# VH-VL binders against o27280: the designs that were tried, part 399

Target 1, 266 residues: o27280
Amino acid sequence: MDSMNVPEVLEIKRIVEESESVKTFIFSWDFRREVRPGQFVMVWDFRDEKPMSVSLIDPVRSEIGISIRRVGEFTDRVHGLSEGDLLGIRGPYGRGFELMGRDILLVGGGIGMAPLAALADEATARGMRVDALVAARTADELLFLDRLEAAGVNISTCTDDGSCGFKGFAHERLLTLEENHDMAAVCGPEPMMFQVMRILDERDVPAQLSLERYMKCAVGICGQCCLDDTGFRVCAEGPVFWSQELSRVREFGRYRRDPAGRRVPW
Below, E stands for the ipSAE of ESMFold2; O stands for the ipSAE of OpenDDE; V2 stands for 0.75 times the mean of E and O plus 0.25 times the DockQ between their complexes.

## First folded at step 17 (VH-VL)

Design cc1 (framework fv_cemiplimab; at its last look DockQ between E and O 0.94; V2 from the best seeds 0.88)
Fold by OpenDDE, look of step 17:
Structure cc1 (fold): chain C 266 residues (1-266), chain A 118 residues (1-118), chain B 107 residues (1-107)
Amino acid sequence: as target 1 above (266 residues)
Amino acid sequence: EVQLLESGGVLVQPGGSLRLSCAASGFTFSDFGMTWVRQAPGKGLEWVSSISGSGEWIYFADSVKGRFTISRDNSKNTLYLQMNSLKGEDTAVYYCTRGDYSYPFDYWGQGTLVTVSS
Amino acid sequence: DIQMTQSPSSLSASVGDSITITCRASRKISNYLNWYQQKPGKAPNLLIYEASTLQSGVPSRFSGSGSGTDFTLTIRTLQPEDFATYYCQQSLSTPYTFGPGTVVDFR
């Protein structure tokens, strides 16, 4: 058995309440095991297992953070945990983001900001200029604003209800921004990402997009995260994809598959 | 064969309300986003609203934001447009179309006429 | 918002003619442009999507070209049933916007 696939039982070192529905769980991490922004881990609460993006990578403190949104039974249980409690973590898995250029644009929606926050830290540490468009339905759902600001990120916000920043959707706000970037990283709901991707394409900005799909094995064998037409496995070939790759995937932004493999529209 | 049939267009007074319906057949309704497009008499086409297959993602033209609501019942293969606080400039033939941000408007109904007049 | 314009606003042609309609966007929209045909008293029909892809069932005499801000719809060997109003529409971003239309009538 590959040691990478064996969950390590880790103690929750700290819990950061990011919002009403999002918590970041911080663990001690042995950085002999490399982890990159955009990669995910499988979180095991000894009953069920779910993929979660790494939202914090801190080699100085030897810590990683996993941000989890309360959306179901599993996440509800996890949100009930306290510091000192245990979770199983295996990974990291998947393809992470690749940084290129000097100026980077981050476009995130909701919990999609989790991997982007980690990317922002790396980018700023490398001396890159980082602009972030942070989107949410409402102001109280905007994530990591203080953290991003502290990192030196230039933040633009948009909310569906206009409670903070631009009133509207991320792609609409992006269209109003005239600045160009060397690359973009995008993560959020696929309808958002789909439309953002088109704008970035029009601007000839290389873009990487992180997909959040149902994953079971995380090692590319079960096929439940396969994307139609291409056969891309989100857990293996992704979850970070280049826009050129996703342009070949008709499924992207149009539908997803539930745990039973049924097509579900967005 | 894909078919879209609009209904509900009538004469209403300014400030009034009206709900349009669009019955869809010939395809898996929930697989597609749907859109309302209107056309004032003798004028061009104007996008009004779009809704995703699940109904979770909704978009509106600024001219109707806050006044119109788009919804769908996938169990009935029906698209709706609730129009409140109607104005004279809302007078138009309203078309139901298949498509949204991810698909062109590839099928259209014959439209239903909404007239807003005192 | 992205404004769409068309030229000409109207043109007269004969059966068998080749005609070209132009559509212009106020900003670059890549190839996210659709063409529709509408006959009097009828609903619009999709002709071309993504600037140049012919919709299924549409005759091959219709063709679209262009990218960025300038687009063209060409109808070769105009048929009697082609006399109608033609609209372009950008699909890059909400709000989706249509051109004002081009009326193609009999000479």
Scores: ipSAE 0.929, ipTM 0.961, lowest interface PAE 0.5, mean pLDDT 96
Fold by ESMFold2, look of step 17:
Structure cc1 (fold): chain C 266 residues (1-266), chain A 118 residues (1-118), chain B 107 residues (1-107)
Amino acid sequence: as target 1 above (266 residues)
Amino acid sequence: EVQLLESGGVLVQPGGSLRLSCAASGFTFSDFGMTWVRQAPGKGLEWVSSISGSGEWIYFADSVKGRFTISRDNSKNTLYLQMNSLKGEDTAVYYCTRGDYSYPFDYWGQGTLVTVSS
Amino acid sequence: DIQMTQSPSSLSASVGDSITITCRASRKISNYLNWYQQKPGKAPNLLIYEASTLQSGVPSRFSGSGSGTDFTLTIRTLQPEDFATYYCQQSLSTPYTFGPGTVVDFR
């Protein structure tokens, strides 16, 4: 076996403050390493390494953007960095989204909008009609609204507290939206994705959903990202799965496993 | 053997508050979401609120939003319903049941009667 | 809210009869439909989930069918313990709504 991918040390070219808790870090990128919406990278701060969503794919400017939510010790350290500072990046990894048809629905919760923003750019560039349901707990946490609007995306919002758009959960708002999409792409908290998937299945809308699980290697050899029932490795066979693949996965929407392998409910 | 036992139902005046408890046994409590369902005298069943296994994902019927709070203590295997600003239409038998968005309501307690009357 | 209706609201039957209860949702709910039995003075019991799957311990004389908006519960050889009220409930989305119930009384 050859060694695992070694991170390339890259300079932070630009930092975009997306919200109080989310920053997008922009890097120069050689697109001979192809990147697809829905793929992820491992970000190394020289102490620890975490999977992060690619939210911007710009071959014209030779840039990628990686959106990172401040949620703990690692992400606190990364949020403290400045333009010109270094990070290690390896990847991209995983199976990205596949575009199909002419009308697409995006359903994103919180930071889950990051890979969907990249997908929206690709879909609109192909001339697809894009509807997006952007969900968050509060208005301050709605991500990428201006970017989506500028791309010509038709946006619906919902917030748990009702501070912007529909007051309620994404699956509840979805029931009031147009039902005539050729496909859907979903990313966010797994209980949200489970409930959204039921509605999309009822509508016979082909859906792709992006899962997040604990990862170490990201290349499919350590087994830390395996799903109980099927043995699917989220880092290799996913993170994007078709809804029919997930219908075989009993743990989806119900529980996950912590780094020690213990079952943890949502 | 799965067992659910509600307690705390009493007569309360309109505008009052009351906390219901549900003691669970015979299963790993934290693995399951939990739900409150109520039934007014002579009427059908009405879903009130659900809470996920971790306690993080919480859902309410419109009729109780802002007035009721659901919680759980997984170390004590206990589900709670805090009911504030009680109204006459809250008069019902309140059932504790196992299930949420991810599971059907498969085991039920015997219920506790809440009466809201002047 | 997804409104659930049931027909009939009540019926009379004899031990050994086969009966059918219908449930209708105000919008399509796929197979996300559960059935419950409630005897007088007792809590409901889950009979069927996902429209047609019997809960463990439920006798095979109970069966469920349907998808979309129209669902049926069938009891093929009615037993004395089956005289009860039956509720359908949709599980597609919050709020989880129940039908108004069907009372099954013996003749």
Scores: ipSAE 0.784, ipTM 0.903, lowest interface PAE 1.3, mean pLDDT 91
ESMFold2 (binder alone), look of step 17: mean pLDDT 93; pTM 0.949

Design cc10 (framework fv_cemiplimab; at its last look DockQ between E and O 0.95; V2 from the best seeds 0.87)
Fold by ESMFold2, look of step 17:
Order: sequence, then C-alpha cells, then structure tokens
Structure cc10 (fold): chain C 266 residues (1-266), chain A 118 residues (1-118), chain B 107 residues (1-107)
Amino acid sequence: as target 1 above (266 residues)
Amino acid sequence: EVQLLESGGVLVQPGGSLRLSCAASGFTFSDFGMTWVRQAPGKGLEWVSSISGSGEWIYFADSVKGRFTISRDNSKNTLYLQMNSLKGEDTAVYYCTRGDYSWPFDYWGQGTLVTVSS
Amino acid sequence: DIQMTQSPSSLSASVGDSITITCRASRKIGNYLNWYQQKPGKAPNLLIYEASTLQSGVPSRFSGSGSGTDFTLTIRTLQPEDFATYYCQQHLSTPYTFGPGTVVDFR
C-alpha cells in the first residue's frame, strides 16, 4: 500500500460515565463502514493515537461507542474532553468475534467487558442465551451490568476484594459455573485470559480471546503487533484469536513487548 | 546453572513475623513467575503463594491469605515472603521454586526451615 | 479446591521392577498435572509436566499418562536412586494442590 487510512475527525456526541475510571464516547457513525464486535479503532487526539475497543454498535441511532479507561497521559487527555470536542477515528480494524451455537459464555475483566458488551447485544438480538462472568477488582469497577441485564444477559460477578459477588479471580469463579456452553468469548487482563482459557479447554468449549498489543499502523504492515514464534499480527489476524491459535503462542499469558521490542513480563 | 538460595528461616514465637528471601541466578529472573512451597516435618508439599514475572499477579493459599505477603525485586534477582501472625501450623521447610500459573515448578532451592514454637 | 489423592501411600520394590503410582483429582483437570520426585533430605525435582511431558534431564524410564481425573506415573527398570517420595500436583487452577505422596522403598 502507498497510503494508510486517514483518521476521520468526528465530534463527541455524548459521554457516558461508566465508572470513576471509564468513559464511553459516542459518535455519529455511517454504517456503510461496517463494525463487528471485537474489532478496534485507532483514536487520535491530535498528539498521539491509540487502539480502543468498540463497546456500542447502534445502527438504529447511527451511533458507535468507544469505551476508554483512564490509565495514562493519552487517556487522561481524552477523559478531559467534553461533548462537542473533536477526536480522529480510523477503522475499524482487525478480526471480530464469530458467534456460533445457541449458548454463549462471556468472560470479561475490567475494560475487557467493552467489546463483550457489544457482542452481548448482537448475541441476544440473534436469540442466543448469554451468560456473562463480569470481573473487576472492586464492585465500583464492574462495567455494563445494567446494560447487560436490560439485554437479558444472565450475569455472574466476581471481585478481587469480594465487595460484589464471588470473592476471587475470574478463573476461580468459572470452576463453579455451569459447563454447558457452545462457545466462549474472553477479554481482559492477559493472565486472566490465560487461566480462563485453560479451564475452557478442559471443558472442550470453543473460545475466542481478544488480545492487546502495541500498535502503530493498525493495517498489518509495520510489524509492531506481531506475536513471537507465530508471526500473527494482532491488528490483522487478531485481535480476536481462537484458543487453538493461542495455544501455539508461547508468549500468551507470559509476556508482551514494549514499543522498543523489549520483553515485558505480565 | 539455575540456582535458587533461600534464607531467613529461624525459630520464632507464635504471633511473630519473619521475612524469607530467595536469591536467584542462572536465568533471566524477570521473565519467570516464582512460587513458595512449604513442607511441614514428615508431611507433604503445600503450595503457599505465586507471583508473576512483573510482580503484578499474586496468588495465595487460603491458609496464609491475609497473613503472608509475596514480593520480588527484579533488579536484585530476589524473591521475598513476608510472614506475619505466624502459627504453629506454619512450621515447615519453605522452598523457593521457579514457576507460576503459566509455568510448571521446574527448579527448586534447598529450602529454609521456619519453626514456630513457644 | 481440587483435592488430589495418590495410591498407594507406600510400596516396596526390587531393582529392575516396573512400578505404577496412581493420582486422582476430585474434578477434571485436563492434562494440567505435574509429577515431582523428592529424595530423602532433598528438595523436590520436577519429573513430568502436562501429564506426560518429560522434564529435561529426567531418565526415560519415567513416564506419565492419563487425563481428566486419573493419572499414572510409571517407573520401568527401577534403579536404586529411585528410592524417593513421588507427588502429583494439579496445575489447572489456584489453589494449586499436591497429592499426599507415595513413598517408594527398596526391599
């Protein structure tokens, strides 16, 4: 390719405060640019550009929502914006989730619930039975509970500190849940996803997991999002991978690489 | 080549505190999670706690949760176990081992004896 | 918690024998099962991980099999240095649990 996608500058239509640390930014969207749950967009604040998951896909209102957790300088600046302010959006990019069967399990940790909330809306609209295990450190960080309930999702919660639902980690709660799902979709901290994947593999439940890696181009040409030993590009072959694909990836659950290419352990 | 050397095990009174250390060499310490496993005299092995390579992901056995803290200093290649509110049941040889949720426990130190007795 | 049991608790055998040690989990654990050897007065050694994968440097007379809830460690052509206690350990989920051990004594 001779050129990359150029960000479209869009006005922030609405801001939803999901928690103290998470906001959803809603934009008008032309759905000729199709968006699938699990795909991501590059958000440009005119200084820097970061990948963010789509959490709302609403063709009826012609809206897309992007949920952003405040974790650093870029996200601090974006959280400081108001309705009417501008952001650049490129995308969508990547492989989204594929729905199969009648019964789906969602396992989300923290902001990882964002793409799963979008998937839950699609699954329930298709008449699937949806169970969601929603995990966070504390009760105040559990995301999208009211939205999931309104959609008819069966919710189980867990919190590290026990302030809501099961006290413990998502993989520990999962051992106590029913085992009769046709598929699972998992998104959250990679150590959580590794441990959850191990249990789902034992149960013979097909699983799709969404990974996060450093990205620059988002279209598969710069190599910054490649996974060790396989050459999979998170921005092109992912961010959603089948558990079978990830079982071949030595780095999954163990480490990632920073922008300089150095190993960073989880 | 891989070496793990525990230290700090002593006799301590019930209710006391103690800090164990494990010095690591022969591998890139920060690439691996680490684990403490203990063995009471004449008894079997009991997993105590694991910590990921970054130190961010920490797990405890129920018997020590709230009383023990695990940490690591990757610049010093050292794993720590802070043991508070010690009980007689905590009397054991404490082994440092390499591994966590993502790795089997593949290399072990020779252990350090902690005795909790009046 | 996933409970691990082992059988037998002890056994006596002669040099050259083949012996089998059994480990059972209280729920399915896939192949997430490790075996350790502990010689008297020494630290444990990893023998086998993922039920059947032999750790580097472990003699080929050791082998592991099984999946789900039932697992077996086999030692063929038993040697004098195989006098030890053997532990299984599930690695599916925290809390990680060990079996109670099997003591192998030479007659």
Scores: ipSAE 0.772, ipTM 0.898, lowest interface PAE 1.3, mean pLDDT 91
Fold by OpenDDE, look of step 17:
Structure cc10 (fold): chain C 266 residues (1-266), chain A 118 residues (1-118), chain B 107 residues (1-107)
Amino acid sequence: as target 1 above (266 residues)
Amino acid sequence: EVQLLESGGVLVQPGGSLRLSCAASGFTFSDFGMTWVRQAPGKGLEWVSSISGSGEWIYFADSVKGRFTISRDNSKNTLYLQMNSLKGEDTAVYYCTRGDYSWPFDYWGQGTLVTVSS
Amino acid sequence: DIQMTQSPSSLSASVGDSITITCRASRKIGNYLNWYQQKPGKAPNLLIYEASTLQSGVPSRFSGSGSGTDFTLTIRTLQPEDFATYYCQQHLSTPYTFGPGTVVDFR
């Protein structure tokens, strides 16, 4: 078995409270192991294991960050941890984002901003102009605004309740933005991504979308994260897909598989 | 055969409330988003609201936001539209349709007439 | 919001005729356009989705074309049952909007 598949027990170096429900856990990282925005790691709390996107990549400080939303038993336990506590980390896995052009649009919803925040850092470091549409249900759920602003990202916000920025959904806000970009990166709930993708397609903007599906092995063996029709494995061929790839996936934006493999509607 | 049957349309006073129901059959109800579309007498079609299969994703037309609520009971294969603070402008035949953001409105019920008048 | 228009608002035709209805969007909507047929006192029926894909069960005499802002519905060899009102609808983004409709009457 590849050493990549063996969890490394790492100490939580720092915890950043991003919101009421989201924390970023920072770890020392040996960058001899390359990590790209859009890739994920498997986080092991010695009881269970879950895939989490890398939200921070800092080669200067030799750190990575993993942002985790509190949504269930596993994440509840992890959120109870403190600096100095230990977690198992294996990876990174999956296909990350590719950067192209000079102007990039990021469209993120909720925790979907995690991988996009990492991408924003890389893009800005390369001298790209980065626009970010950050969406959430409410203002207090908007993520990484200060971080993005500090990086020089041009931010537009969108909230369901209108508590911050545009009142409405990300795809609705996107329609009001007339500027075109060389590339777009999208991550969030699939219903959001589905609708955003159509708009970007209509505008002939190349788009990459990161899917968040249930993953078990992370190495393309178990098939739990396979997408209907194509057989794409989110953990191996993804989680980042081009819009052209997802256009072939009937499942995308319409339903998902639960841990038992049953179809579940969005 | 896919069938949609609306019910609940009646005469109601302005400011009143009404709940419409749509009974679905002939397909796996939970697999599809559902939509309400209305048509005022002698007028065209107006999208009112859509709800995803799970019910977690809901969209409304601005004209009904804050007044109408869309919901579904997948165990009963039924779609609902709760209409509050009704106005004369809400007078219309209300159609239940199969489809949402990811699917065209491919099947329609016969509609139910809602009349808002003093 | 995306506004939809149709032309003509009404037309008269005979059985056997070929007719064309035009739909325009206030902005580009790709191919995310649907066509519906509605007969008096009846619910609408889906004819075409994604601008040119024929809905299952719909006769082949119906066809749709177009992309961007301009779309057309063509009915070849008009049949008696085709006299109805036709609506286009954009499905790009909420709010989903319909055209005002085109009434096809018997000449």
Scores: ipSAE 0.912, ipTM 0.951, lowest interface PAE 0.5, mean pLDDT 95
ESMFold2 (binder alone), look of step 17: mean pLDDT 93; pTM 0.953

Design cc11 (framework fv_cemiplimab; at its last look DockQ between E and O 0.93; V2 from the best seeds 0.88)
Fold by ESMFold2, look of step 17:
Structure cc11 (fold): chain C 266 residues (1-266), chain A 118 residues (1-118), chain B 107 residues (1-107)
Amino acid sequence: as target 1 above (266 residues)
Amino acid sequence: EVQLLESGGVLVQPGGSLRLSCAASGFTFSDYGMTWVRQAPGKGLEWVSSISGSGEWIYFADSVKGRFTISRDNSKNTLYLQMNSLKGEDTAVYYCTRGDYSYPFDYWGQGTLVTVSS
Amino acid sequence: DIQMTQSPSSLSASVGDSITITCRASRKIGHYLNWYQQKPGKAPNLLIYEASTLQSGVPSRFSGSGSGTDFTLTIRTLQPEDFATYYCQQSLSTPYTFGPGTVVDFR
């Protein structure tokens, strides 16, 4: 099944307020267009178009959920919408997470927990043991805790300010956690992912990490989402990469490029 | 040639404050994270704080957390360390070095001596 | 915090000797270990990163090895400029702890 290049206009079925800054928008979805955890969609508000994480994949109810953090003009407009309002959606795009083994570790920072929540649902439905490290700056920004608990996920939390769980960064908390997993899935701020990947490498835990880069076409034609030196396209060969693939990527953890192609440090 | 030049180290009273500066040249400053490392007289090296290229990602040693602030001005190619509530144990040569979580500490300044004494 | 130790604390050697310095971490750190050289009155210089990769401009007589908790720095055929203090430093995670140093002095 090919990715759709033209947005389909869909009605917002439900809105879930995940935090003061994050909402999940739920749409009816025809699962002939298969969706995998870690894939993304392009969301069009009739003025601009941005890639967004799929956080809920429910074939039984024929629904998907897309979690959006309010951080700028586009996301402010989308957060102002109500149930019944319309958004354009094209996709899904990219390579999703691949599950292996029986024990998985999820490490999510902020909105990065969104695709991992979808993965957790799939992993628990398959009978895997799921541990999740959920990180945020403050307690109010920890996402999906009730949903993960209801799914049977073993949760550890950390917050930069110490308002919930371990006080510190995700990689610092990870250093104190169980080391025995068959795989890990990581999504969040790229500096966090770099430091987490280093610890997972030390543990010999196969890791898949989800990158975010500027995108225009989302189907791999324009080259705007390419990673320096490797030629990997985030929208096609990613956004989910194995840690071994990323070990060859100079820019990972260090910089990204803006729409004009300028190098921007983390 | 990469150059890092620290300044601002002086004698200061316990409980006092001091700001150190590090002027950078010979490389694209904003592309690199930066770090402060200190060395008490006759002692080994101690990592103090790191800051990412954008200034958004900041890390501190426990011994200075809450008392020290690290910052950078990428338009002036300058790294700063604001040191408050100074104690005798803060007496050291403070080195500015290039690197953070993503790079080893590959270039170092000459250091600036901070003495905390009454 | 990851504690780093070094052995020996000091050693005496002659020009032309081969020496080894060991570094031990209080937990596994993979290959995330750097070595620095510091001459009297000067700033440290990066010598080796990621346990075994020589920094640009470092002579091939220097080598690093090890992984996990135990690491070595080897200097073959010591030169007069190699008499210095050597520090290891783990780069796995914050806080980025250094070893206490090994003083290499002439006999």
Scores: ipSAE 0.801, ipTM 0.911, lowest interface PAE 1.1, mean pLDDT 91
Fold by OpenDDE, look of step 17:
Structure cc11 (fold): chain C 266 residues (1-266), chain A 118 residues (1-118), chain B 107 residues (1-107)
Amino acid sequence: as target 1 above (266 residues)
Amino acid sequence: EVQLLESGGVLVQPGGSLRLSCAASGFTFSDYGMTWVRQAPGKGLEWVSSISGSGEWIYFADSVKGRFTISRDNSKNTLYLQMNSLKGEDTAVYYCTRGDYSYPFDYWGQGTLVTVSS
Amino acid sequence: DIQMTQSPSSLSASVGDSITITCRASRKIGHYLNWYQQKPGKAPNLLIYEASTLQSGVPSRFSGSGSGTDFTLTIRTLQPEDFATYYCQQSLSTPYTFGPGTVVDFR
């Protein structure tokens, strides 16, 4: 096997259309290279490279899946690909989720459900009870519902417009749910995660949160994904952080860095 | 020095519309979420709406959802509250304050009085 | 929604007194509570955030304590400028809600 830092050119084995804007690209994977939920890979379309969370881990089929939302030029190109086409994949990178206890709560928003879906599969395979709060702007943006249901996950949904489930935001819905979880895993927009984290903190539920920040090198060298004031590198120390770690991060939920390193408010 | 100055409060008929403005100075406006809080005459404080620095994240009280719109122009350091379908119970002093889900409301304007009456 | 209550609704005190105002939440809100002071005809001012952290510029005679559902604002050695209405506010979740206020008047 080549170095983990060298992209491996892989053929798209299958494409799953998750929603209008999200596709999951499935690749054959050699599981001699371990991959954990919460880790990410760098996807290279031979022009540009972007970090993407692993959303499917299937050792039985020797496959991994990468879910990609169509949001810009790179993702537009990738979404134009077909089965049989090639992509460069390097990784996996970063710290993944840790599972603990018997009952786990997943709180995901939009594409943030990608790593959580993979975590759900692992948790259910271990015999854990998994509750998932799936949030989106509208019903058609809710991701992985069928997959989660098939895995035995207890799903609660919320949408901004009330088109499915609870009308409102994830943190609002969370307040209405029972407090019987041993741990929580959260991934989505940082404003959502920030508010969800406070609720989980109040409930004394250990929580892990996955950040989706701009990453360039993925190996902790370039510093583009450094967080104020800790200096945590999302690609190296994360992207999965414990709530205690993020409580020390001033910028979490408040601002981010753009590709030029400028502060951008949420 | 942080300063917030509300304007636009007037007498309006029920069912009418009004837009309030809040001019901010003394800080980097875009770095902070902003919030509207109102106070009916002789009553307590009521949270109305919050908007993040970019304007992408918006929250409303149920009492004003569907009727009020919050927005901001970071190039003008100005926060807005568009109020439609106004009701008598919307009569209040409306305060502009700095803060949102991530910060307490640490600075307040002097407020502007909105009176909804026939 | 999280309902906030305060006790007492009003109290009379003299300059130099120590007073205590209580705020209660309808559910546990951890330490996510803020205190504000409002004088007649004026805008509110932040005094305490996250239950016990004193806002910059606020005199040290103001202090906050509590967690969960019960919170307290204490003003030691009451000064003439401290006669006002005080509000608590939960910041755990939207909608953000305020207590009904406590009026502190001259005795």
Scores: ipSAE 0.923, ipTM 0.959, lowest interface PAE 0.5, mean pLDDT 96
ESMFold2 (binder alone), look of step 17: mean pLDDT 93; pTM 0.946

